# Ledger of designs, part 22: VH-VL binders against ER membrane protein complex subunit 8/9 homolog

Target 1, 192 residues: ER membrane protein complex subunit 8/9 homolog, of Dictyostelium discoideum (Social amoeba) (q55fm0)
Amino acid sequence: MNNNISITTEALSKAHLHSFKHHASSVNGILLGKADKNSILITDIIPLFHTQTLLPMFEVAMIQIEKYCRDNNIDMVGYYHSNQCIANELEPEPIAKKIADRLNNELNNMCFLMISKIEVNRPSGLVSIDKVGSDWLKNRKTLITIDTTSNSEDINEILKRNLQNIKESQIYDFEEYLSNPTRDWLNKSLVL
Below, E stands for the ipSAE of ESMFold2; O stands for the ipSAE of OpenDDE; V2 stands for 0.75 times the mean of E and O plus 0.25 times the DockQ between their complexes.

## First folded at step 6 (VH-VL; framework fv_zilovertamab)

Design e5 (from d7 with heavy chain G106D; at its last look DockQ between E and O 0.84; V2 from the best seeds 0.62)
Fold by ESMFold2, look of step 6:
Structure e5 (fold): chain C 192 residues (1-192), chain A 122 residues (1-122), chain B 107 residues (1-107)
Amino acid sequence: as target 1 above (192 residues)
Amino acid sequence: QVQLQESGPGLVKPSQTLSLTCTVSGYTFTDYYIHWVRQAPGQGLEWMGLIRPSGGSTSYNQKFKDRLTISKDTSKNQVVLTMTNMDPVDTATYYCARAPYIWGEDRYFDYWGHGTLVTVSS
Amino acid sequence: DIVMTQTPLSLPVTPGEPASISCRASQSVSSYLAWYQQKPGQAPRLLIYGASTRATGIPPRFSGSGYGTDFTLTINNIESEDAAYYFCQQYNNWPLTFGEGTKVEIK
């Protein structure tokens, strides 16, 4: 597929802060936005798990996210994952590959992104993982750009400010919602 | 009462762009995908692509990907197919059809439009 | 692409008798198979989905069976209105693909 992937500053910061909140574990979530034949634009994310992903609970989350998308004129466009072990931070765990397969079968047009370190040569801190045959492999050909239309502030400054103010503690994922249903895993009131 | 209705030109010249509109009624627009399927005279059916009713994301059969665009106008309950560089082999009846937009549900078509014949000829 | 092969391609039938149409997939499609009826000059109508579940409003004389690669549509007590083309469709894999069709004619 020759897809161009872009992500808004807002969605990008939310994904990185989810990973920072749970820096001692793997995290994952759903990318929301719009997918066309040549491009995928990510405008929001829905955090899911930060310990062990249970596939039946993933299916429950997907049903609710699909309803949210239907009600809010937005689409599921992909999946993100961040590994606990920094030494192999770009190698998707087996569970992440299973989830990606499930989403790919449902969506047909989607992206699978690994959260990595923000660097000069990787300004978003994201790496695309593409399906090649029966496996999911890193694709360095896919450029992932930051859509600064709504917010042109540098992502490093946004993350620094929010970590200083402990704003990542206000991001809830589906796993946290399962243990306490008053935690809004859709993060509708979140202000970063 | 669920209805889907295709509209557009019956004749297109080679190399020109086709535009077809599917107008739907009688159901909640966001509950269903809209797919496009065509049938050449005397031939079987061929799936072309879909559009999600929520955010308008699309997916296409690889055969048509470079020529085909599907879009929507939710306020009008309309889905539009645009296909560039038409060729006489594209002569077919074009249908829009709906499939449930529910996670994990199946991709079968419970309602189809009447179809519109598009002839590509000089 | 998954190839869907239908047999027979032409099926003469006598009213009151049963008819069966076979659909074979080039690889497993699990139970993700639908059957459609298409009368001359009309759009397809959904008969069966999930290999065996009748769509709303479809008479019980239509039934489907099968799993994996081999599927059958059965029309019991065939009526003159059942003269039509019948297609299978798999929806397990992208792209969605259809069988070539079976023409059912009253003999």
Scores: ipSAE 0.742, ipTM 0.874, lowest interface PAE 1.0, mean pLDDT 89
Fold by OpenDDE, look of step 6:
Structure e5 (fold): chain C 192 residues (1-192), chain A 122 residues (1-122), chain B 107 residues (1-107)
Amino acid sequence: as target 1 above (192 residues)
Amino acid sequence: QVQLQESGPGLVKPSQTLSLTCTVSGYTFTDYYIHWVRQAPGQGLEWMGLIRPSGGSTSYNQKFKDRLTISKDTSKNQVVLTMTNMDPVDTATYYCARAPYIWGEDRYFDYWGHGTLVTVSS
Amino acid sequence: DIVMTQTPLSLPVTPGEPASISCRASQSVSSYLAWYQQKPGQAPRLLIYGASTRATGIPPRFSGSGYGTDFTLTINNIESEDAAYYFCQQYNNWPLTFGEGTKVEIK
């Protein structure tokens, strides 16, 4: 897939925050936005899991996300994943590939982004993972642009600020929602 | 009642651009995907692409990706197909069709427009 | 792309007799197979989805079976109104693909 990928600072921040919150675990989620034949614009994310991704629960999440997308005039445009291991943080784990395959079968036009682990002094990077035949491979040539139209502040500063305020800006994923249904896993109230 | 209706020119010259409009009614526009499918005379059906009206995302058959653009106007409950560089081989009846393209639901077409014949000829 | 092959392409049937149309996929499409009826001058109409589930309003004489690569549409007790083209469609893989169509004619 050779789509140009853009991600808003808000979406990126949420994804990073999710990864940071669970820095010792693999995390994943859905990318929301709009896609056309040439480009994908990611404007939001839905965090899903930070431990083991169970397909039945994944399916339940997808149903809810689909409804959410319809209700809010937004589309599922992709998948993000962060590995537990930093050493191979840009190589998709088998489970990531499986989920990506599942999503790809449904969406037909999606992006797969790997995110590195975030540290206070080390912003995480994004790498596009492309579907190549039956496999998913890194494509470092894919340009991922940060859409800063909504925020002129430097993205690194935004990320650092968010990380510093992680206790005050809690993001919840679907897994956490399952444990406590009062948690807003859609993170509608999250201001970043 | 669910209704889809294609509209546009019945005749297009070679190299010109085709524009078709699919107007839908009888259901919530944003709840279903709209697909375009064409059928050459006496031939089978060929899937062209889709749009998700709720967000406007599109997907295309690779065969048409470079020539085909699908867009929507939510305020009018319309989906528009634009196809450039038309050729006589593109002569076909063009259909828009609704699909319950929702997670957990199948990607079949439960309702079709009547179709509109587009002839590409000099 | 998954190629859907229908057989036969033409099927003459006597009223009251059953008609069977085969659809073969070049690779497995699981149960993600739909059948459509298209009468002359009309748009296709959904008959079966999920290989075997009749769409709303479809008479019981229409049935679908199969899984994987081989599928069958059966029309029991064929009626004159059943004269039409019938198409299979897979939706397991992108791009979505259709069979060539089978013309069912009433003798």
Scores: ipSAE 0.347, ipTM 0.805, lowest interface PAE 1.8, mean pLDDT 91
ESMFold2 (binder alone), look of step 6: mean pLDDT 90; pTM 0.915

Design e6 (from d7 with heavy chain S59N; at its last look DockQ between E and O 0.81; V2 from the best seeds 0.69)
Fold by ESMFold2, look of step 6:
Formats: sequence, structure tokens, C-alpha cells
Structure e6 (fold): chain C 192 residues (1-192), chain A 122 residues (1-122), chain B 107 residues (1-107)
Amino acid sequence: as target 1 above (192 residues)
Amino acid sequence: QVQLQESGPGLVKPSQTLSLTCTVSGYTFTDYYIHWVRQAPGQGLEWMGLIRPSGGSTNYNQKFKDRLTISKDTSKNQVVLTMTNMDPVDTATYYCARAPYIWGEGRYFDYWGHGTLVTVSS
Amino acid sequence: DIVMTQTPLSLPVTPGEPASISCRASQSVSSYLAWYQQKPGQAPRLLIYGASTRATGIPPRFSGSGYGTDFTLTINNIESEDAAYYFCQQYNNWPLTFGEGTKVEIK
């Protein structure tokens, strides 16, 4: 597949904030950006679920995200997942693999990322899960670079600030939108 | 009313770069993928690749990946195919064709351009 | 790559009579199969998609059937204008692939 994955500070922050907001459960969402021959640039994410992913509702979300992509000149380029159980942090759950298969068949050129701990040797806190034959396997050797051209602030400071101020501005996912349609799961007003 | 029109050189010398433009009209540009498909004289059709009309992401047939670039100019309703290091075996009629840009919809081509013959010869 | 094999490669027909073209995929493509008509010197024209759904403006004498690996295009009541090449295309897997074509000619 592609060996070059870049994610903007803003998109990376949103993915980690989604995982932190729902730390007691698994979360997932869609990666947006542009996928070329040898590279994928992730510039935004759309959070989806934090309780139970039901495949019919996933399909509904995809239809709406596709319209969003058309309206905003951006593409679906992948999928992210964060496990509830820290002991198996990088082992994709069966539902995550099923969603990844569905997306891979539709998109062909996409990435599957697990949210992990931000560390010196993994500054993005992301690990690529590669399709190998019929299975999805972690690949810790794939570099995931943080694109700082729009925002060069340290992601740890962004996360700290936003977790402390969640009452004033918070990330919403599709599941929350379904419960209350005034919750903007596209997060247009989110302040990082 | 829906129209796709290919334009570009009909003759290219070996090792040179081909550039073809697909100009579309009669429909909303962002509702359809644009694919490129070629047909060598007397042969079947060969899918080359596509571009998404939204963000311009691409998907290429692995056979062409190292030589092929597809790009778009949404303001002109145009998609451009660029293929480097042309060889006489690349002599073919090149078509652009559209497919629905709808989640879960199939990848079939409801409208095609008229095609442009590109001959690769010294 | 999924190989699409068409039979026959050449099919002489008489106007008013039916004709059938077979297309076999090297592995299952479910119902993600399209048929095209291509007249000499012209671009392909979509006839059938989803194995059996006629495209807009296609006469009902064209019909498609099949699922998985074996598909058939049937042209009932052949008209002289139906002389053309006919191609199948799978769109279940990347890359998209086409059959080699069947030349239908009026005898």
C-alpha cells in the first residue's frame, strides 16, 4: 500500500480528543484528506461511534460524509479506531476489521489507523494497520508524520487545554448527533 | 446533454510524456468519478485509473502507477491524464468515462467520451 | 486481477432472432457486472449494470442475468443496428476489468 502517511495537527488533535472523551469505550471515525499514489494526507476526521457500532448506521453515516466531501472538496481516506481495553491497545476489534474491509473495497487507497499512546518514538500516537492477504496486521514501521504547516503547537498542549475546557467547546460524534441533531458531528465550531 | 470530450496530441514519440484533457459538461462535476480507459487497436478495454471529483484523490491500476498521474481543475470542469515514458505498446484510443460518485453504488460507466487516438511512434 | 472470459468471440445473427453472450469471471463478482455495446469507431454504450438492470434509454430487448461468476447478455428480437462488439465488465474488485468482447454481426 502507501508508505507515507501525514496528518495535520488539527486532525490528530480531534482523533485523540474523541478517544479521551470516551476513554471507557472503543471509539472510531473516518479520516478525511487526499490520497495519492504514494501518500495519504489526513486534514480532518469525522468521529462516528463510542458505544456500539451498528453496520446499518455506519452505512447511513457514510452516505452523509460523502455528501460533506463533495461540498467541501475533501475525500474519505481512511478509518481510525481506539480500543477500550489498554492491554490489547493495538489489536483491532472484529467490528473495526469489518469496517476496514468495507472501506478498503470502496476506496482501495486508504489507511487504517489505531490510536495509541503519544510517545517520543511515536509522536502522533497512531499505528498503521495494514491489509496483508485476508487479515489486518499492525505495522509499527510505517511512519506517520505530523503536518504542522497550519498549526505548529505541541499536540500535548492542545489536548491538555481542550480536556480542561470541555464545557465551553467539545467534540461530538455521529452517535451523539443521532441523539440530539443540534450536536454538530462535523465539529465546525470546535476550538482547538 | 451530458458530454465528455478528450483532447490532446494524436502523435507522441517514444519516451515522451502524454498529456490528455477530458472536458465535461451537462452535469454536476462533483456527482461523478472520472476514469480513464484505453483500447489498443483491435483489442479490448483496459482500465487505467480514476480521480475523485471532490478532493482529487486517485486510484490507479498498478500496471500504470509509476507513469500515470490524473489531476483535475474543477473550475474548468477538466480532468488531465499525464503518462510518462510512452512506448509504442501504449498506442491506443484513450477514453474518459464517468461513474456515479455515490457510496455503495457500482463502478460502471454510463457516459464515455468519443475517445482520442494516441499513436506512439518515432 | 479478475479475468473476464467471453464466449462466443464471434456471433452471426439473423434479425428478429435472439442472441446470447456469456461472460465468466475467474472469481465471484457478486452482481457487480456491466455490459457495454461498442459500434465500430464509437465509444462503448452502457447496456446493463448490476448484472440485470437496464441503463436509461436501453430497449427492453436487451436483458442481463447471472450472479457470482457466470453472466449472460440476451438480445431478443435482434435488429440490424445491434451489430456491434459487446463487452462485460466487473466492478467488484480493483482493478476494474473487461472481457475481450464478442462481435455480433448480421448474417
Scores: ipSAE 0.776, ipTM 0.886, lowest interface PAE 0.9, mean pLDDT 89
Fold by OpenDDE, look of step 6:
Structure e6 (fold): chain C 192 residues (1-192), chain A 122 residues (1-122), chain B 107 residues (1-107)
Amino acid sequence: as target 1 above (192 residues)
Amino acid sequence: QVQLQESGPGLVKPSQTLSLTCTVSGYTFTDYYIHWVRQAPGQGLEWMGLIRPSGGSTNYNQKFKDRLTISKDTSKNQVVLTMTNMDPVDTATYYCARAPYIWGEGRYFDYWGHGTLVTVSS
Amino acid sequence: DIVMTQTPLSLPVTPGEPASISCRASQSVSSYLAWYQQKPGQAPRLLIYGASTRATGIPPRFSGSGYGTDFTLTINNIESEDAAYYFCQQYNNWPLTFGEGTKVEIK
């Protein structure tokens, strides 16, 4: 896996909002951007689930995401997950590993990021999970850089503001879309 | 009709860098992966790497990762293979191949270029 | 890497007779198996994908079967034009890997 991961403020904000919107649940989604042999740039995310991830529904989502990526000339570059349990929030749940494996079989060159829910004002609450053999293990040495090129504001301020306005700036995931198809789970209208 | 065509030098000296271009036509360039596969004379096929033209993301066979770079030019519908430090053992016919990438489907090669023979020799 | 082993490596066949080529994977590749035909001096041509699905334009006399580790390409009613190398390829795991190839010769 690539050791150089960069994530835009926008992407990070979306993932963070998704996680905090469902703070009492596990959440996950797809990371979008570009990847080469040495680095991954995450420029967007697509939130998927906030309760139980069902593989068949995951597959349905992925088919749509694949099409979306083709249509918009972007790539799936990874997976993010946040555990329900705070006590072990940085250890990937079994379902997370399964999804990661599935994605890895499709993408090969991908990143897996865990999102911490403990500190709202810690944008560094991301931990890279690397595939080691047949398992996925934390790599705390992996530097995840926040790309602030598009926004000069402090990331903590952005995240705080977003959380304060979470009702007005609702992010929807695929699961919510399933319950209400009018919801934009791609969050195209979401401005952060 | 779908067409892929490899182009580049047929002869490379040892330690030199190989550059091949795959030009595609007959379909939407960004809808499919482009892979590179080579075949040494009288030997089997060896997968080298791929690029997703839509975003430019790449995957490489670990065997070639340090030497191989695959890039794309969407405006020209071209994919470029660059491989450094060529050795006689790298003598092979090099193919670019199209692979449909639809989630849940595999990475098989539904269309191939004609291939271009690259000989590495002093 | 997943090793794909083909048997036999050489297969002489009489016209009109069936030909069967085996491909074994060192580990399960599910149904993510493709077969290719390569005639002398030509690029490979996709015959089968998904272990059993014929590619567009491929005659019905070509069929693929198998799942997991064992796969078979069957060519019914062999014709002279079928003289070629045949390769299996797995795409379940990275890196993608091919079999050694089987040379089908017409007696």
Scores: ipSAE 0.528, ipTM 0.847, lowest interface PAE 0.8, mean pLDDT 92
ESMFold2 (binder alone), look of step 6: mean pLDDT 91; pTM 0.933

## First folded at step 7 (VH-VL; framework fv_zilovertamab)

Design f1 (from d1 with heavy chain Y33W I34M E105T, light chain R54K; at its last look DockQ between E and O 0.91; V2 from the best seeds 0.84)
Fold by ESMFold2, look of step 7:
Structure f1 (fold): chain C 192 residues (1-192), chain A 122 residues (1-122), chain B 107 residues (1-107)
Amino acid sequence: as target 1 above (192 residues)
Amino acid sequence: QVQLQESGPGLVKPSQTLSLTCTVSGYTFTDYWMHWVRQAPGQGLEWMGLIRPSGGSTSYNQKFKDRLTISKDTSKNQVVLTMTNMDPVDTATYYCARAPYIWGTGRYFDYWGHGTLVTVSS
Amino acid sequence: DIVMTQTPLSLPVTPGEPASISCRASQSVSSNLAWYQQKPGQAPRLLIYGASTKATGIPPRFSGSGYGTDFTLTINNIESEDAAYYFCQQYNNWPLTFGEGTKVEIK
């Protein structure tokens, strides 16, 4: 329950830009990386939905992401969600809790993160939502650090630059793939 | 022809570290999660933990979390169990067992190793 | 942790007749239950998963049933080769847990 969570600058940028692309709606996606007994490292994210999460289509996406993980030596390690109404940005919607339960039951070792605003006391803009009994509750005590090993640029500058260049438009999610299957929702060629 | 084989010392002294290796063949290593399960003499089976073959992520039974580490070496088709501070109560037959890496199927074991008895005694 | 209670612990059987083994969970595990056979000196073998789905290569005389908390492994037309240790496992919740096992022996 007291995992050390870190996220690479690249993965963090993708998650925030996914939320910015669809700022008028809730977004969600899958966190990829490696989970161990004391830590979870997030190195990539796979964006899924930005209007309404359809559970049968979520199951289809998970099958494909699992195959991707086996082929690329990476693991599903969690789930992220961003609320439509930023005034309640840390209270996960019922569908997000249901998805988190589904993942927790499959994976056992995973994290559930809410996307919030970047600030001095929360440099990643992420908040952990922990399973407590039968419910999912925010835990502001869990530190989520930014792994700058591959990119040491300040996350605020990365986001400002990419938003100025409208780079978030190049991030596709699974919902967009469903509408146009030529859209690569794994974002394999994306450069931020 | 799927094979799982546990190997390691049969005798460990109290407070020492146990290291067991599960060597696999006859299937694609990344298609299955690998688990460790033990059975003390005359007692039921206990699930200890697992490793995912893709990224090497692990999960542990909280009973063992502080002492247990599971790792892999994909080039050797091996999974290694390391357990520190062994106690006579840890005397058991230790098994590796694989579960299909398929979303939604659950964690049941379609193949087991033959097990290796580890005795913890002075 | 979900406790799996298995009965009987010892089951003497007569070849050609049916036998059954019960497995009870302390809370619902839906259909997420597996059965295993372990013959003396051999690795355990998967018989049944999903409570009732036979694993590949398992003889038709083995069947599983149940949902929720109460599960049964049935062996029709017991053969001498069926003398073994049988145990159930739930995979609905972490940690995974097992029944105590049933030793099936020929009368």
Scores: ipSAE 0.822, ipTM 0.899, lowest interface PAE 0.7, mean pLDDT 90
Fold by OpenDDE, look of step 8:
Structure f1 (fold): chain C 192 residues (1-192), chain A 122 residues (1-122), chain B 107 residues (1-107)
Amino acid sequence: as target 1 above (192 residues)
Amino acid sequence: QVQLQESGPGLVKPSQTLSLTCTVSGYTFTDYWMHWVRQAPGQGLEWMGLIRPSGGSTSYNQKFKDRLTISKDTSKNQVVLTMTNMDPVDTATYYCARAPYIWGTGRYFDYWGHGTLVTVSS
Amino acid sequence: DIVMTQTPLSLPVTPGEPASISCRASQSVSSNLAWYQQKPGQAPRLLIYGASTKATGIPPRFSGSGYGTDFTLTINNIESEDAAYYFCQQYNNWPLTFGEGTKVEIK
């Protein structure tokens, strides 16, 4: 298990945009970056679903993401999930665990992050979910940091700016792509 | 043609650190995962770990995680294995092996280096 | 870890006869199984992946079958050049694991 997880403000803000766009739904996606022996650096995300996650569709997405990663010298390093329900927002849903299992089977070294809809500007709003036996359990001891090396701007300011500019309307997930293939679910043109 | 070649010292003293380099040619370095596999004399094969040259991510067999580090130099098409605190039990032929990286497909090895024998002895 | 068990460990075969090697996994590995040939002093060579798909350049006399826990490598009309060790490998679960190897000897 990795000791440290770092997520850039850019990656985190994208994840929140996805969540904000679909604030009444559970959302999930893939984390991109680099995974080492004791640390994972998340530098980007690819949003996947905001309603029901169907495994066959997930598989199709993964094939494309894998190619994208090769082409852009980046790796899939994990999975993020944000629950619809606020009451237990940091407890992974069954579907999240299933997706995590599938990803773990492929990647071996990965992280699973739950993302809060409430605490959006603190590392405490991120919870690492570790595989323990056949289950996935929260591990609050995992050190999660927001990486500001590439952008020194405060995450609150970024989020505020994004909302003011209605940036959530510009992010698309894979599910939206399925409904409209013209949508850029890889969000290559998204500028935060 | 695809070529993988391991290089490094054939003899290491106990407690010393082993460093091996796998140099590849004949294909796009970042399109495949690179694994290290070793084989003790007269024994079977043992998977040690892998690196994804695209982003540089690594994964290790838990048996070696504390001692083993895999890195890459894309500009040289090289993958490096470093293993600390070598012991005579680590005497083996060490292979780098290429694996296709396609989602939904497994990690099998379509090309292997010739292997390099590493003997750990005082 | 998934344990891969090969039988037999030694297999003497007369030229022209078929050879069969079994590989059993301690748990299901679906079709995520590969076979390798290793001649003395050489690196392993991929023969079969996906339990039954021949790698490029592999002679037709080599075939793989099986699913789940039981797999078989078959060499029809064995030739002298087929003298080697043969290994199975599962890639369904981490860590990747290999069988012990089977030594095929030509009588």
Scores: ipSAE 0.899, ipTM 0.946, lowest interface PAE 0.5, mean pLDDT 95
ESMFold2 (binder alone), look of step 7: mean pLDDT 92; pTM 0.935
OpenDDE, look of step 7: ipSAE 0.895; ipTM 0.944
ESMFold2, look of step 8: ipSAE 0.747; ipTM 0.870
ESMFold2 (binder alone), look of step 8: mean pLDDT 92; pTM 0.937

Design f2 (from d1 with heavy chain T28S Y33W H35S, light chain R54K; at its last fold request DockQ between E and O 0.88; V2 from the best seeds 0.87)
Fold by OpenDDE, fold request of step 9:
Structure f2 (fold): chain C 192 residues (1-192), chain A 122 residues (1-122), chain B 107 residues (1-107)
Amino acid sequence: as target 1 above (192 residues)
Amino acid sequence: QVQLQESGPGLVKPSQTLSLTCTVSGYSFTDYWISWVRQAPGQGLEWMGLIRPSGGSTSYNQKFKDRLTISKDTSKNQVVLTMTNMDPVDTATYYCARAPYIWGEGRYFDYWGHGTLVTVSS
Amino acid sequence: DIVMTQTPLSLPVTPGEPASISCRASQSVSSNLAWYQQKPGQAPRLLIYGASTKATGIPPRFSGSGYGTDFTLTINNIESEDAAYYFCQQYNNWPLTFGEGTKVEIK
């Protein structure tokens, strides 16, 4: 398990926008980037579901994501999840843990992050969920840093701007793709 | 045709660092995972770790995590193994092996290098 | 770690007869099991993956079966060229682990 997680402002913004778009529902998706021995760098995300996570469809999505990763020289490095109410600090839903187990079994080196409130002591609004035995538990001590090498703008300002521009309406997840195949759930053209 | 080839020193002194290179050809470098597997003389096979050449992500056997580093050079189609603090017990034939990764089906090895014997001795 | 136990460790076989090698996992590995052949001085060669799927170019006399914890590699009509070590490998859980190997000898 890695003890140092970094996420770019772009990836972080996408994750939060996905959550904001479906603020009344739980959401989840895949984290993309590079995972080393002791660190994970997240540079992008692929949103998956915002209502019910169907495992068979999850598997279909993962096959496509794998191909996307190979084509773009990036790796799957983790899973993100937000509960229906972001304001609460509850444990991840059981389905989230199942997906995390599935991904961990495939990747071995990955992280599980829960989207939460942006706080002064946690500006990313992310909390690491660590595997402990057969369970997944919150670990608020895990350092998650915002990588500002490509964009030094404050994440709150970025999110504010994106919301003002209704950018959350432009992000699509796999579930939305299933209902409308014209939707770009990989968000290849999304610019934030 | 798919080919993997290990290269490096055949002799390493105790406490020194081993560096091996796996050169691959005959396929797209980033489409498959590359693992290092070693075999002590007359013994079984031991998985050490792997790298995903697409993004460069790595995964290690916990047994070797503190001493082992795997990296890649995409421009050369090479994967490099670096292992520190070598001991005579690390004497083995070291293989690089290709793993086709299809979601849910991967992590076996369809092609292997010929292997390179590394002897750790004073 | 999942321990893979092979039996027997040595198997003398007469040409033309069948050979069977067992591989037992300490816990279920579903069908995520591979078999390899290794001849002296050579690298392992993939024979079977997914417990029962033959790799490309593998003769029909090789077959794999099993699910969960118990697996079998069968070589029908053993030939002199089949003298080798055979290894099972699970890839259901990390770390990846191999059996001890079985030495097949031709009588």
Scores: ipSAE 0.889, ipTM 0.939, lowest interface PAE 0.5, mean pLDDT 95
Fold by ESMFold2, fold request of step 9:
Structure f2 (fold): chain C 192 residues (1-192), chain A 122 residues (1-122), chain B 107 residues (1-107)
Amino acid sequence: as target 1 above (192 residues)
Amino acid sequence: QVQLQESGPGLVKPSQTLSLTCTVSGYSFTDYWISWVRQAPGQGLEWMGLIRPSGGSTSYNQKFKDRLTISKDTSKNQVVLTMTNMDPVDTATYYCARAPYIWGEGRYFDYWGHGTLVTVSS
Amino acid sequence: DIVMTQTPLSLPVTPGEPASISCRASQSVSSNLAWYQQKPGQAPRLLIYGASTKATGIPPRFSGSGYGTDFTLTINNIESEDAAYYFCQQYNNWPLTFGEGTKVEIK
């Protein structure tokens, strides 16, 4: 895990809205961007599942995301997970740890983030889960910065506005794409 | 035909910075990860680090992390190794090598460059 | 880091006879093991990947076997051009690591 993780306002908004769309269940997805020596910049996310994650379907999604990355000069740099609970529960589920191991072994340089509530002491609402020995443990001390270069609007206002307009209903994940292939799980035309 | 070609100085003084270029041809640059691997005289091979051709993300062997930077120029089909603070123990033949960019395939090296000897001495 | 240990370090062989090289990993690498041939002054050439899959253009006399921690490269019907150094490499864990090599030489 890196100590310097940055996420654009756009990517952060999309991840939180994916969680809000499916607030009664766990959600997960892939973080896209660029990973360097001591930093990871997240510029997009690809939502995957909002029910039980099936590992064979996860592998299918990875093949397609890899192709997308090659075609668009962007890299897989991590994984996000949000627990089902309404409360701010930060313990990674066993399936999330298993996916993180799979990604770590494939990519080496990546991050694992849990989605939580946005608060004064956690402005992004994200918590890094670091690999410590053979396990994945939360690290509340890891700094996760919001990159406001492209959009300086406050993340709370973006989320409030989009929830008022029910824009989270327009976010599709891979699971929804599997049931209806016209649903663009890359969300290329989504404006938040 | 697939070709990887290393280029750069053969002699570097201690404390100076090494810059090596790997130029590739005969395949699509975005289909393979590029690693740098070195071999000291009479010694085995040592993986140094890599760069992904898509977004340019890097991974480094922890041994070299503080001194090593790997970058790419996709328009020129080039990957560049930069290593600071060279020491005589860094005398080695430096290779670039490619690994398939295929999910789950693994990072074995199906093609290697011819190597370039870099000697670090006063 | 996963340490790759090769035995023997030196292997004299007679043309026409078989030879075997062992590679042992300090922890399981599943089937994520490659073998390379390196002639003096030349770059390594990929022989085997996935422990047992021959790379393109590799003669049938080369074969690989093993899983987990114990792997073998076998060269049947040794030919004079097979005199070289042979290295294993694991790609199961980061960093990628190589064996120390085995020098195969014709008696």
Scores: ipSAE 0.852, ipTM 0.913, lowest interface PAE 0.5, mean pLDDT 90
ESMFold2, look of step 7: ipSAE 0.820; ipTM 0.896
ESMFold2 (binder alone), look of step 7: mean pLDDT 91; pTM 0.939
OpenDDE, look of step 7: ipSAE 0.873; ipTM 0.938
ESMFold2, look of step 8: ipSAE 0.814; ipTM 0.893
ESMFold2 (binder alone), look of step 8: mean pLDDT 91; pTM 0.939
OpenDDE, look of step 8: ipSAE 0.874; ipTM 0.938
ESMFold2, fold request of step 9: ipSAE 0.831, 0.846; ipTM 0.901, 0.908
ESMFold2 (binder alone), fold request of step 9: mean pLDDT 91, 91, 91; pTM 0.934, 0.932, 0.934
OpenDDE, fold request of step 9: ipSAE 0.888, 0.883; ipTM 0.939, 0.938

